# VHH binders against Uncharacterized protein MJ1408, part 15

Target 1, 350 residues: Uncharacterized protein MJ1408, of Methanocaldococcus jannaschii (q58803)
Amino acid sequence: MSREANPFKKMPTILMPDELMAKALRRGEKVANEMRQKELPWLLKARFVEEHKVRTIASVVADNLQKVIDKTPPVRKLPKFYQEMVEVLVGIDDFKKSMGAFKWASELVRKLGNEYARKIRKARTPQQAGKLRKEFVGRVKSILEQIHPEMAFVAVAREKLKDLPTFKDLPTVVIAGYPNVGKSTLLKKLTGADVEINSYPFTTKGINVGYIGEIQMVDTPGLLDRPLYERNDIELQAILALNYLANLILFIIDASEFCGYTIEEQINLLKEIKDLFKAPIVVAINKIDLVDEERVKEIEEKLKEVGIEEILKISADKDIGLDELKERLKKIAIKEFLKDKDAENKELEC
Short names: E, the ipSAE of ESMFold2; O, the ipSAE of OpenDDE; V2, 0.75 times the mean of E and O plus 0.25 times the DockQ between their complexes.

## First folded at step 4 (VHH)

Design s30 (from g01 with L105P S106L Y107W T108E P109S H110S; framework vhh_6qgx_2)
Fold by ESMFold2-Fast, scan of step 4:
Structure s30 (fold): chain B 350 residues (1-350), chain A 125 residues (1-125)
Amino acid sequence: as target 1 above (350 residues)
Amino acid sequence: QVQLVESGGGLVQAGGSLRLSCAASGFTLDYYAMAWFRRAPGKEREFVAAISSSGGSTFYTDSVKGRFTISRDHAKNTVSLQMNSLRPEDTAVYYCAAVSDYYGPLWESSEYDYWGQGTRVTVSA
């Protein structure tokens, strides 16, 4: 099956130390009240109440921290796109260190819970049992405050990563071109359905994801629709992460120039994208219904001069050339996907 | 000896605002979790809001969420309660409380070791 969610979607909300402690103490008190119903001698009842309070607090804290670890995928096992996004948005080394802090604290709290529960079972007075529980709670509070910076870091990381788009491990076509060249109309016509709009860093437009069978189509408004020299380094790295996703780039040219950009401007953006991405490029000359045949040939000649060999002539609005485009995209994307998978399988992983 | 002194109480019309302040006398609040509790005429004391010793976590009773804000000023050695959109049912004596080593939740009055004398808040209909 090729269906995968964003790896970070399952990360739980990260409780801060005092929130987690409050939750654990509430649950501990609930359990303590249940234990007070037992018909036991006063000392045995006091020990039993305090022991179960400690065990409950330890479990709530340790399990909550462990759940964060369990629901966060290991960075090394992520698709390269998501690995790059962790690096760009968060920092991989700091992310790993922070997850390590969660594991350390979870294991230590669990160990202390068992240790203090054992000591409470041997308490000679109710006051001694209560003192041991208080010591345990103080130590747990100290542990959580010690990892407070790492908890805050993971909370911020989760917010940055959980809303990244869901990309499936499928042959993927990334669509590029200036605004209003017909990308959204074309995507809708090629996929036969409304596309899913997903958030993406450094664009208020988000990205659109659709499918042609088992071919993933990604339209990138605000990312690959204007000159890349206008971007700062972090924005550019986030955009370049798409290079790990793209098996093929489909660049759309508006032959009519009604989009507001000249053919020369459109070809200059194409050159920038070609320089930054490793994937092969197919160019679709769109809106051919609005221009004469000689103009289309002129554009085709200019594209060949800049090294473009795969050129299709279409009208998304008039449904011209779409079947040929669809079949060509499928053929190239599948070929490149299999080639990229073969290369990845031969790559040394550590 | 730890002493807490509340100020800022008074008479206010419904929909108005008041800011309560709690100052420590003879000690530093830096290591204390702080809370506000209130007692309406003829009723028991109830929890209003709390702030952790680090200031990183705040807690509120449901009836004041979104209307009241608890905060601390380490330089002035004070904790404050900003009360907005006041209602007649907020009429009560407001107490600040402090604890350095808490073992239960900060909304349980039994967790607190030190209490102020209280400041009266009266909200007219």
Scores: ipSAE 0.000, ipTM 0.105, lowest interface PAE 21.6, mean pLDDT 83

Design s31 (from g01 with G104A L105P S106L Y107T T108S P109E H110G; framework vhh_6qgx_2)
Fold by ESMFold2-Fast, scan of step 4:
Structure s31 (fold): chain B 350 residues (1-350), chain A 125 residues (1-125)
Amino acid sequence: as target 1 above (350 residues)
Amino acid sequence: QVQLVESGGGLVQAGGSLRLSCAASGFTLDYYAMAWFRRAPGKEREFVAAISSSGGSTFYTDSVKGRFTISRDHAKNTVSLQMNSLRPEDTAVYYCAAVSDYYAPLTSEGEYDYWGQGTRVTVSA
């Protein structure tokens, strides 16, 4: 199941030092009030109250910090796509260091809680027991202030990572091409169902995910629909992270040019994508119902000249060539997916 | 920017003791697990000892267990390796390493984020 959900979706809200300390102190005082109701000798009661207050404060702080760790997936165990997204959006080294700060603080607070609880048990006066508890609280506040920058960093990281798209571990086809070439219509026709809309960095349109049985179809409006040389480095890295997801790129060409882009412009985008992506490319020449057969052949010859071997002629609107396209995509995507899985399994042997 | 600096290496006779230290420049060691690795002439780098970020857990390779002790001082921003009952086969360049990933197997060289330049230890027969 974790493979089918965004691995960061379970990350809890990160409390800042003052809020976490206030929560711990409130819980500690509640426990102290309960202990004050017990019938015990004066000194034993005072020590018992302060000891349990310290233990409660330590537990609340340490457990809260540990919960962040437990609910955050280890980066190394993530699918490569999500590892790359952590690097691009947050920075893996800073993220690991910040999570390490939570672990360090959680363990240290728990250790101090045990040490101060033992000291309180040996206190000779209620005043001494109270002083030890105040000393413990001061040390916990100091620890939380020391990791304040790391707490703030993880809070920002959570906001960036929690809304990343959910991808399944399935053969995946990434769809590319200029706007209005028919990508959305084609996706709907191939999947026969509504698509899932997911947010993605550096696009206001998000991405659309649909399925052809066990084949995952990803439409990338705003990402692979305009020249890549116009992108800054971080945007390009986020787009290239799709390399870790894609087993096959499906590039759609509008033969009619009614999309507003010439065949030359469309082929130039195809060349950029071909140069930057590792996955094989299938090209679908769409809207063949709107143009002469002679024009379609001219486009096909131009595609062959730029090294495209898998070319299909379709009309998404008129349901022409869609069954052949579907079977071609399934065959290639499954083959590439299994090849990648075999390579991963052999790495585990070493 | 980030640098680990080893010190305390040198020449010692078999059966002797030596204390290595590792200090961080440009960052604190508080959030990092720390390890010592060594490389003997003509051999690959191997794990020696590691200590968790809190200092609560320590790990040793079998050949040094009972002879070497790893420790850390958070106030001084240092990690140390106390080497007792030294043997000629302990002759190597010793490297300090730091890792922030709390899930990382501490015995794995490839998991470490930062490395020192090494300090030479020679144990004479």
Scores: ipSAE 0.172, ipTM 0.652, lowest interface PAE 5.4, mean pLDDT 87

Design s32 (from g01 with P109A H110S E111D; framework vhh_6qgx_2)
Fold by ESMFold2-Fast, scan of step 4:
Structure s32 (fold): chain B 350 residues (1-350), chain A 125 residues (1-125)
Amino acid sequence: as target 1 above (350 residues)
Amino acid sequence: QVQLVESGGGLVQAGGSLRLSCAASGFTLDYYAMAWFRRAPGKEREFVAAISSSGGSTFYTDSVKGRFTISRDHAKNTVSLQMNSLRPEDTAVYYCAAVSDYYGLSYTASDYDYWGQGTRVTVSA
């Protein structure tokens, strides 16, 4: 499977037992009506009708269940980001068990269809053929009711997973900082072309994905733009899943404070992110065109005091320092991405 | 919590037979593919046989084809390995293993989520 697409995007709509059974019975009856038009002795005609009903019902049910399996990737083979999202939103063990129920039911229905079709071919009366078909239908209904809880579970899982963002397997920079510090303007200036807006759990704003050549830029409004200590456990786990994606964090500071947050507040958010993310951090001091050099120096000194070594001074609005920032981001993101790939490849060799 | 418990191991002469059983408690095996692996002294775990959740598909390693038969009993929540025409090279600790059938049948030990403690089989020359 490609890392360029959300692995759950192709999951089909999950039909509940009654809906799937109704669909199968309708298709079986359509085939039966076609068989009833044939000129055959009454017993042979009755057997052909019932046999085709059973085969059709078995195929519709089994194929529908198998389609869910075929369009859902194995969780263990997913990129770590998507594995973590399944755990956080759904629960991996219950997801795997429930998917197994689809496979079990699909194979069992197909097996029963073959067995009952053979029995129907040997029926001595039309009544016997009809009774065998009714027995088959009853057994299929029983199987679907047995897995009803697992079908409902996967339907809920699909709703939670289908709209997760699509990430490419590229060096990735995750952008953080308070609202209105200039993140959106900066992303637009650095990437130029189309920015893809993707949904993400626990943010109504979604996330924005853009590219600087083969560098993936991820802007996280509603996620890394307010204090993390204010989040519930599940929300925080979803945010921390970004650790599996980020090769570099770009933190934006608004030197002017026109964003509504003090430098002290902005640095406190930076400290929280630094503690929770493993990736190195580059800080861009933005809006330097709106403040004097003395103020910028004060901010730079405060950043150095909290252990920040990669500091750049920019104005996204005035196109100041953007080329230097772009070069620095590329160098660090590529270096970290290759380190992570080397470590991953060594793990797989064991 | 899932527990798999093997039984039926022992000492047997070459050409003899043993039937291994694996039972699950606290969990239904209905949705799981089941496998038997073995580990001979000083060697790594080797795949022996596997059966799909429905029982419709089975896999065997070449050295046991025609001699071993894997089967399952839905009502008893068990999987069994009937071992016929045993050879000294079949001497090993035998483990049953389970994985969600959503992955399908696998030859690879690391693909299996649940494991029994093992049962010892010794075949005398």
Scores: ipSAE 0.589, ipTM 0.836, lowest interface PAE 1.2, mean pLDDT 88

Design s37 (from g01 with S100G; framework vhh_6qgx_2)
Fold by ESMFold2-Fast, scan of step 4:
Structure s37 (fold): chain B 350 residues (1-350), chain A 125 residues (1-125)
Amino acid sequence: as target 1 above (350 residues)
Amino acid sequence: QVQLVESGGGLVQAGGSLRLSCAASGFTLDYYAMAWFRRAPGKEREFVAAISSSGGSTFYTDSVKGRFTISRDHAKNTVSLQMNSLRPEDTAVYYCAAVGDYYGLSYTPHEYDYWGQGTRVTVSA
C-alpha cells in the first residue's frame, strides 16, 4: 500500500470547531427528520429521534477528527527528509501534540455519544430526552473549543506540508550551481526533457525532478544557487533537509563566466555546499566549447586544490562529455544509495 | 521547560503493594498517552503499562497484567501505576513517559517524547 508520493497529500481540509459542529448538527437534524417518519408510540418515537440525533452528531464529529488522524502519516515512520520538513516548517513535538488533541477529542466525543444515547433510551419524557441531547451538544461544543488552538495549528501545518515535493525511493542526484551556468539545459539533455515541476518551501521557482532511468535528478533553483550566508535559519534548515535525499551532489561550473559569476565566486559556493552536505560531490565544468583548454585546466587545478576528486568537462549545448557524465553519476549515486540503505537498516536494528 | 516527575518508589516485601505517580510541569497531559517503563540493573528499558490520552484504553505487558493498574487524573495532571502482588523480579527503576496520542498506545521507548528521571522500586524476598 506504499505510494511514492508526498505523505501529506491525503490530509483532509481541517474544519474549525463552529464549522464542524454546524456540519454535525445539520446531519443530526436530517437523520432526526427521517426517524420522525417512523410509526412508533410518541414517547418511544421521541427517544428514538433524540438517540439517533446524538449518535449521528457523535459519529460526524468523531469520524471527522479520526479521518484527519488516519490520513496523516506517523512522523516516526516518515522518510528522514519528510521528518526534517515537519520539524523545520511546523515543529514535530507541537504537531504530534496537536494531532493527539484530535485523537483525544474523537475518543471522548464517541464515548459521550454512547453514554448519552443510553441515557436517552431510558428517558421518561420527550422533554427529558431533548434536554439530554442539548447537554450532549453543549459538551461536544466545549470539547471542540478546548482543542480549537490545536485544530488551527493542524490546519496551518496541512497548508505548509501538502505541497511538499514527491520523491521516489531511488538513487538521487541533487544539482547545484549559480543561475545560468547551464543546469536547465543539462537536465533536459540528461533526462530527455521529462521533467516534473514540484513546489518547495522558500523558492518561487519550485524544484525540477527528472530521471535517468532509475536515477532521480533534482534541480533546486532558488535553493543551492546563491551564497548560503544570505539565508535565514529556517530557510537554511529547509535546504539542509536535502541532505536526507541526496546520494550525490552534481555541482555545475560555467567556465565562460557568462552566467555573471566569477570562477572564484562559483568555487566559494561549491565550498559552502561541500561543507554542509554529507553526499559526495561531482563537479561538471560546463561550456568548455566557449573557452580554451588552458582555462579549463586552470579551473580543474583550482577544484583539486579545494578537495574535489570527481571532475568532468562538458558542454551541454554541444553534447560534449554527456555520456561520461551519465555513467559517472549513475555509478556513484547507486553505490551511495545502497550504502545509505544499509546504514538505515543497521540504525533501525539498534 | 517540560518535565515529568515520578514519586512513590521505595522498598517493599514480596506480595506487597506500591503506588507510583507521575506529575507533569510546563504542559498539560490531556493530549498525551502516558506509559510506565522499567529498567533492572544490567538490562534494557522494558515496557510496563500505557494509558491513552482520554483514559479509555490501557495496555500492559503480560508479566504485570492483572497485578498492575494504570490510571490518570486529568484534574491533577497526573498518571499513576498501582502495583499489587509485587515480586522480587519487579525490582527496577520505574520511568514515566509521554507521547502525542495520535499513533495509538505504544510499547516502544523511542516513540516517547518526554521522560521522567525514574523512581526506584526494590522488592525483597
Scores: ipSAE 0.034, ipTM 0.590, lowest interface PAE 7.4, mean pLDDT 86

Design s38 (from g01 with S100P; framework vhh_6qgx_2; at its last look DockQ between E and O 0.90; V2 from the best seeds 0.00; counts 0 for: pae E 4.1 > 2)
Fold by ESMFold2, look of step 5:
Structure s38 (fold): chain B 350 residues (1-350), chain A 125 residues (1-125)
Amino acid sequence: as target 1 above (350 residues)
Amino acid sequence: QVQLVESGGGLVQAGGSLRLSCAASGFTLDYYAMAWFRRAPGKEREFVAAISSSGGSTFYTDSVKGRFTISRDHAKNTVSLQMNSLRPEDTAVYYCAAVPDYYGLSYTPHEYDYWGQGTRVTVSA
C-alpha cells in the first residue's frame, strides 16, 4: 500500500549562482587556510594550497547540484497524481530539462576541477598556481550563470510542489457537494478526530484527509463545491488530478435545502462531477431528519433518473445510517482500488 | 520546433566503417543524454549506445562493444556514432534519441523524449 510522503518535500533549498559560488568560495578559503599551516617550501605550498582550494570548490558546487537531483524523484516514476500536479503547476518538460541542466553542470564542474588541479600541480610559480585557480573559479561562475534560468525554475517549482498533500497508497474516497451539506461533520463522524489538513492548489482552506481503517477519505473544500464551468483551465486540471486518487466519489445532498441550494442545483452539480470523474459515485442524502419520507423518496427517484445506483439516506448530526454508509464505502473503494492495482501491474509487466 | 536529424548512413561492405551523425535544431544538446537505437527489418528497436550530457559516461550493447564509439560535440550541437568492423547483422535503420540527463543513461526507448527520422545502414556480405 505504501507511500506516505509528498515526494517533493525532501528537495533542498535551491541556491542561485551567486549564493552557491559564495558558499563554495567560503569553504575553499577555509581549506586553503588549513593547508597554509603546513610547513612546506613556498612553491610546493602554493601548489598544494591552490590545488586543494580548487578541489574543494569543485566538490561543493558539484555536490550541491547533484543533491538536488538525488532528492528529486524522476517525474515518470511518480504516482500519476503527482505527475499531473507537476504538469499543471510547473510543466513536466521544463522541469525535466532543468534537472538535466543541474546534472550537466555538476559533471562539468567536477571535470574542470580535476583538469585545473592537474594544471596547478605543474605550476612553475606561486603566481601561476593562483592564476589557474582564479581561471577555474571564473569558469565555474560562467557555468552557473549559464544554468541560472534552470536554477530559478527549480526554485519556483520547489515552492509550488513542496506543500502538495501527502496521500497514502490506499483505497480513496473523495467527498463532494455544495457547502454546508454536512461534508465536514460526516467526515469527522466516519473517521474520528484525526483529520489532517493539507495544502492544495487553488484553495486557501486546504484539503482534509481522514481514515476509516485502511480507507483514505478526502474532503476538498473550495474545489468540488460549486459549478465547474466557473473554473479556469488550470483550476480544472488541478481538480482532474483527483481522478488519479479517487477510487470512489461520495456526493452529499442536503435534503432540507438549508445549505442554500435547491435539490435541482445540487443534482446539477452531481451531473457535472459524474461527467468529470471516472470513479463510481455513491450519493448520501443527508439531513433526512429535517424532511419527511415523501421528500426523500422524491430525491431518490431523481437520482435514479440521473443514473445513480448507490444511494444512502443519512443524518450525520443524528448518527442515522452511518454504519451502512461506512460499510458500503469500504466495499466499493477497496474493489475499485484493487482493479486499479491489477491494471498497473499489467502495464509494468508489458 | 525541436528536431533531431541523422546522417551518414549508406551501403558498406562487411568489415567496413561508417560514421553516423545526429544534429539537433530547436534546442541545444547541452543538458541531454543521447542514444542510438536501431531497427532491423521485421524486428523491434534495440539499444545500441548512449552517452551522458557531459560526455563522461558511455554505455554500449554487448554486440557492438569495441566496434562502435559514441561521442558528442557541444560546439557543433551533434552526437556521432563511429561504426567499425561492420557486420551484416548491423544492417538496420539507426535512430538518434535524446532525453534530459536527469536520471542517468537508459537502454529503454520509452524513456527518450525526442527521436530522429532514422538513417539506413546496409552492410553487404
Scores: ipSAE 0.276, ipTM 0.718, lowest interface PAE 4.1, mean pLDDT 86
Fold by ESMFold2-Fast, scan of step 4:
Structure s38 (fold): chain B 350 residues (1-350), chain A 125 residues (1-125)
Amino acid sequence: as target 1 above (350 residues)
Amino acid sequence: QVQLVESGGGLVQAGGSLRLSCAASGFTLDYYAMAWFRRAPGKEREFVAAISSSGGSTFYTDSVKGRFTISRDHAKNTVSLQMNSLRPEDTAVYYCAAVPDYYGLSYTPHEYDYWGQGTRVTVSA
């Protein structure tokens, strides 16, 4: 799957062994009752009832397990962002092993169904046919109990993965900066449309996704709005997964410091993000309407010392500099997106 | 703690036979496809044969079809490669490898998760 949708959205509900077995037995009994309505010789009718029951039970169990596989994307074909999220939330090796258990069980149940159906067709008595069906059912129950831990694992994995955000395969700008620097106001003004709110691990605020034409804008409250050294390893890994989406980082500085953070504190967060993210950074110095020109130049010089070359001066509240910012973001994000696509294609060829 | 160990390699004359075995420790093979790869001196690893987790499907490279047979023993947690009608061109280090096969059998080395250390097979002219 591409980055245009959450690839796990289509994963079906995972039935546990007893639930799946009960469903299969009910279906088998329904088919058996249909066979009992046919006018057939005594032994032939008994054999057909048991044979069709076995075939139906095998099909229901094997098809249900195979459906989970068919509706789950192969991990290696996932966009890197989603691969990293599987690793962070679930563990890739255990996920692949558990999916392997579904395939093993599906194929083995189907094989046993065919073997027992053939034996039943050759049964000399109704009692022998019934004994063979009971043996088959016992073997299927044993197979499902063997993979019970793997079934439970995939059920938990599905719960964690189905609500991951949906990202389009578009040039993507990730917005960073302390709270109250003007990120929400700026995002609304740049996109001109409603912002989609998506869930994300380790933030109760979620993430906000908007668009400037074909440019995807992602605001990350609770993720890139406080020092990264305050995070545990798993939380940091989830935040760093954004590296696989970000073609450009837009860092917003509040020149007035009314956000509650000094310029030094804001630049320190910028340095952390710059060190951890591969994408180029554009800095927007916001609220220039609230400070004098001398203060803005002072901030600009400090940013150049940190290695920031793309600096814009804006006021989101007063609509100053927004058209220039929009055009710069489009140009850089598109360029980096195409460059990243070329690099990714080269890696896949090796 | 996941390990694969090959055995059964050695020196044999052209037209002879060898049986390679691969034993797993630290995990069950039940949920994994198994494959054999080989590497001649100075060359990359090439695919030889694979068997699905259920044992129901096998795949062979064209040069060994009809001569080699891959099989598995779930009770012993092992996979074997019976090599018949050996040729000098079969001389290589043979590796067993394991990967979950829920999306089909793979013949690509980089898609395999676990590897043995290899066992040497030399076929004299």
Scores: ipSAE 0.609, ipTM 0.859, lowest interface PAE 1.3, mean pLDDT 88
Fold by OpenDDE, look of step 5:
Structure s38 (fold): chain B 350 residues (1-350), chain A 125 residues (1-125)
Amino acid sequence: as target 1 above (350 residues)
Amino acid sequence: QVQLVESGGGLVQAGGSLRLSCAASGFTLDYYAMAWFRRAPGKEREFVAAISSSGGSTFYTDSVKGRFTISRDHAKNTVSLQMNSLRPEDTAVYYCAAVPDYYGLSYTPHEYDYWGQGTRVTVSA
């Protein structure tokens, strides 16, 4: 599975029972017409036509269902972030069950196709051969009807999951902070002009993804920019899912408070984020160009009081301290990434 | 609520036969791969046999090949294990397990989502 794309993006459109059957019957009839052109004795010709029709119908249905299976990644093999997204958006158990229905139906239809093909070969009359074909078609319809709820479920699931953002398996820094503290500006300055906007089901603003070398930078507008008490349960789950993505949290503080939030409010948000995430936190005091040195020192002291050890002073707008920030982010993110990978491997061995 | 209930265990002499059954309640097994595991005293749980959702594929641990047969009945929503030519080393608690048949058949217990309470099989020498 290409580690570089949303693993669900390749899921095909799910055909509902009537659509799939119609497709299969059309193809079956096409093949039957071709077979009718063969110069054979009457009975042999009839058997030949019906057999190929049955085989074709079976193949079309079974292959279609199998394709869905083949193009849908097993949840257990997904990165933990995507596993959590499946859970939050559709439920893992229901998803697995539904995919199981596809496999069940695919195998059963293939088996029935073979069985009825054999029976048709032994038919004593053209009428009998035709009857067997009809019986087969009826059974296929019944099978598809049985799995109809699961097909519908997977169709809905596909719609929800296909729009998940694409993350690379790289050391990842997640940016947090109140609105207008300079997150977007900083991201652009650090990564250059190549920021990709991805849709995220939980925010209307999308997710911004950029890269600094081999480090992935993620800005989640609307998720990590407000107190938790303002979030619903689904949003909270989405936020928690970021724990599986983030190797490092970069929290941005606006020293000038022009963002509309006081230093105290910003620090309170920082505390919440610190409690939610297992990843270490680097705090960047931004907009230092707009305040005096004494104010910056005061903010730094307050941050230390709340247990922040990694504090950098920057101005994204004026390109102050950005190189140092980049280096520090790289160093910590890579370290944490490796640590997390080791931990995951150990869990898989147990 | 998904429940699996095993039955058919008991005491049998070496060379004898038992048929274990597992019945599902609260859900249909049609989409599930089914397996039997066993745990002997002082040993870890081990794989015995598995059957695909369609019943088209079966797998056995080497020690039971030719002696045990796993089967399923969709109409009855059950899976069975016919155990022939039983040996003292087959003594164990036997567990029925189920997993949606999406990932294929597995020998690994942690991949199975649902478990029965187990049924005890004792084979005397």
Scores: ipSAE 0.394, ipTM 0.763, lowest interface PAE 1.0, mean pLDDT 91
ESMFold2 (binder alone), look of step 5: mean pLDDT 83; pTM 0.851

Design s42 (from g01 with Y102W; framework vhh_6qgx_2)
Fold by ESMFold2-Fast, scan of step 4:
Structure s42 (fold): chain B 350 residues (1-350), chain A 125 residues (1-125)
Amino acid sequence: as target 1 above (350 residues)
Amino acid sequence: QVQLVESGGGLVQAGGSLRLSCAASGFTLDYYAMAWFRRAPGKEREFVAAISSSGGSTFYTDSVKGRFTISRDHAKNTVSLQMNSLRPEDTAVYYCAAVSDWYGLSYTPHEYDYWGQGTRVTVSA
């Protein structure tokens, strides 16, 4: 089933070693104070207090580290889009290593807590019980300092990953084209509802997500709305991650050129996107109500020359051609989605 | 830069013993589960044995259980496989592999992040 949230949204805030240790020590002292109020012989009371302090410190530290593990999804089980985003933004190998450090530390702290609790129960003096507790605390501090770099890495990774967009596992149409060609108007007209605004790396405008029934429509301002040669390598990698999401690219051309870009400029962007994306492309020639039929025909001929076979003529503002466009997008997106799912299932049969 | 290097392979007669070692350079093994896989002539890589990152859990394929022992030395960043009562069917190239312990242990070669080059073990009749 499709997920309603980004896989990393539930990752908890990562406490640094000093914060986690301080929290554990406060909890241990609170438990110790409660235990000191019990009416027991001095040696039994001292052992009981120190044992419960150690067990509490161990639990707070180990449970906190384990919570990070439990609320972080295994990268291998994620949709390929999210796997690629982990690789681009943080690096999968370093992420896996750092998560492994949390598991190692959690298990080791729990083991040491059990070992020291048993030793404290056998202590012959209150001083010996206290010395064992101090020794345990020192070992936990050492473990947390050993994984300090990995804790810092996961904190940064969480910040980068927690606000990635939420995509459903549905046939997906990615919308491309220069600014002001009518993408937002068209998206509203096709979906009949408000769009969801999501953050995305390397764009301050974010992305807009809407639906035509079970078809996911993604508008990508700041990503597929200007020449790709203007991007640095990491930005381009983040944009190309959309290849794992897109079953169909809908490219919008403004026939009137009121958007501020010539037809030649618009077709050049189309060529770049066509070369970089595996998904088929449908081109919608928009604002046909503002130009002569001869102009629309000239644009259509230029598109055919660059290998575009799926061309539709529309006016988003005047509601011309939208039903035909909707039907075409649905048919192609579903077909490509099922084809991609079949290929994905075969890859997992290793 | 991360590298695993196996050693200890060789030729031995059936019933004999060998000890394989795997050493890591460029990273600590403390955060990784470690496994041994083998590939016999004409076969795919198969799981042999694994040890958790903490060393608290060990796993073996049924055919080597009771004959092989996996262990790790955290101070030396090494993992070892003690192979006793060797059989001709144990003839293979043995590979050391590492995977982040966070995922839980895998028996599938595809899931492992780092691999050694392999060390050859030949058991004669």
Scores: ipSAE 0.337, ipTM 0.745, lowest interface PAE 3.3, mean pLDDT 87

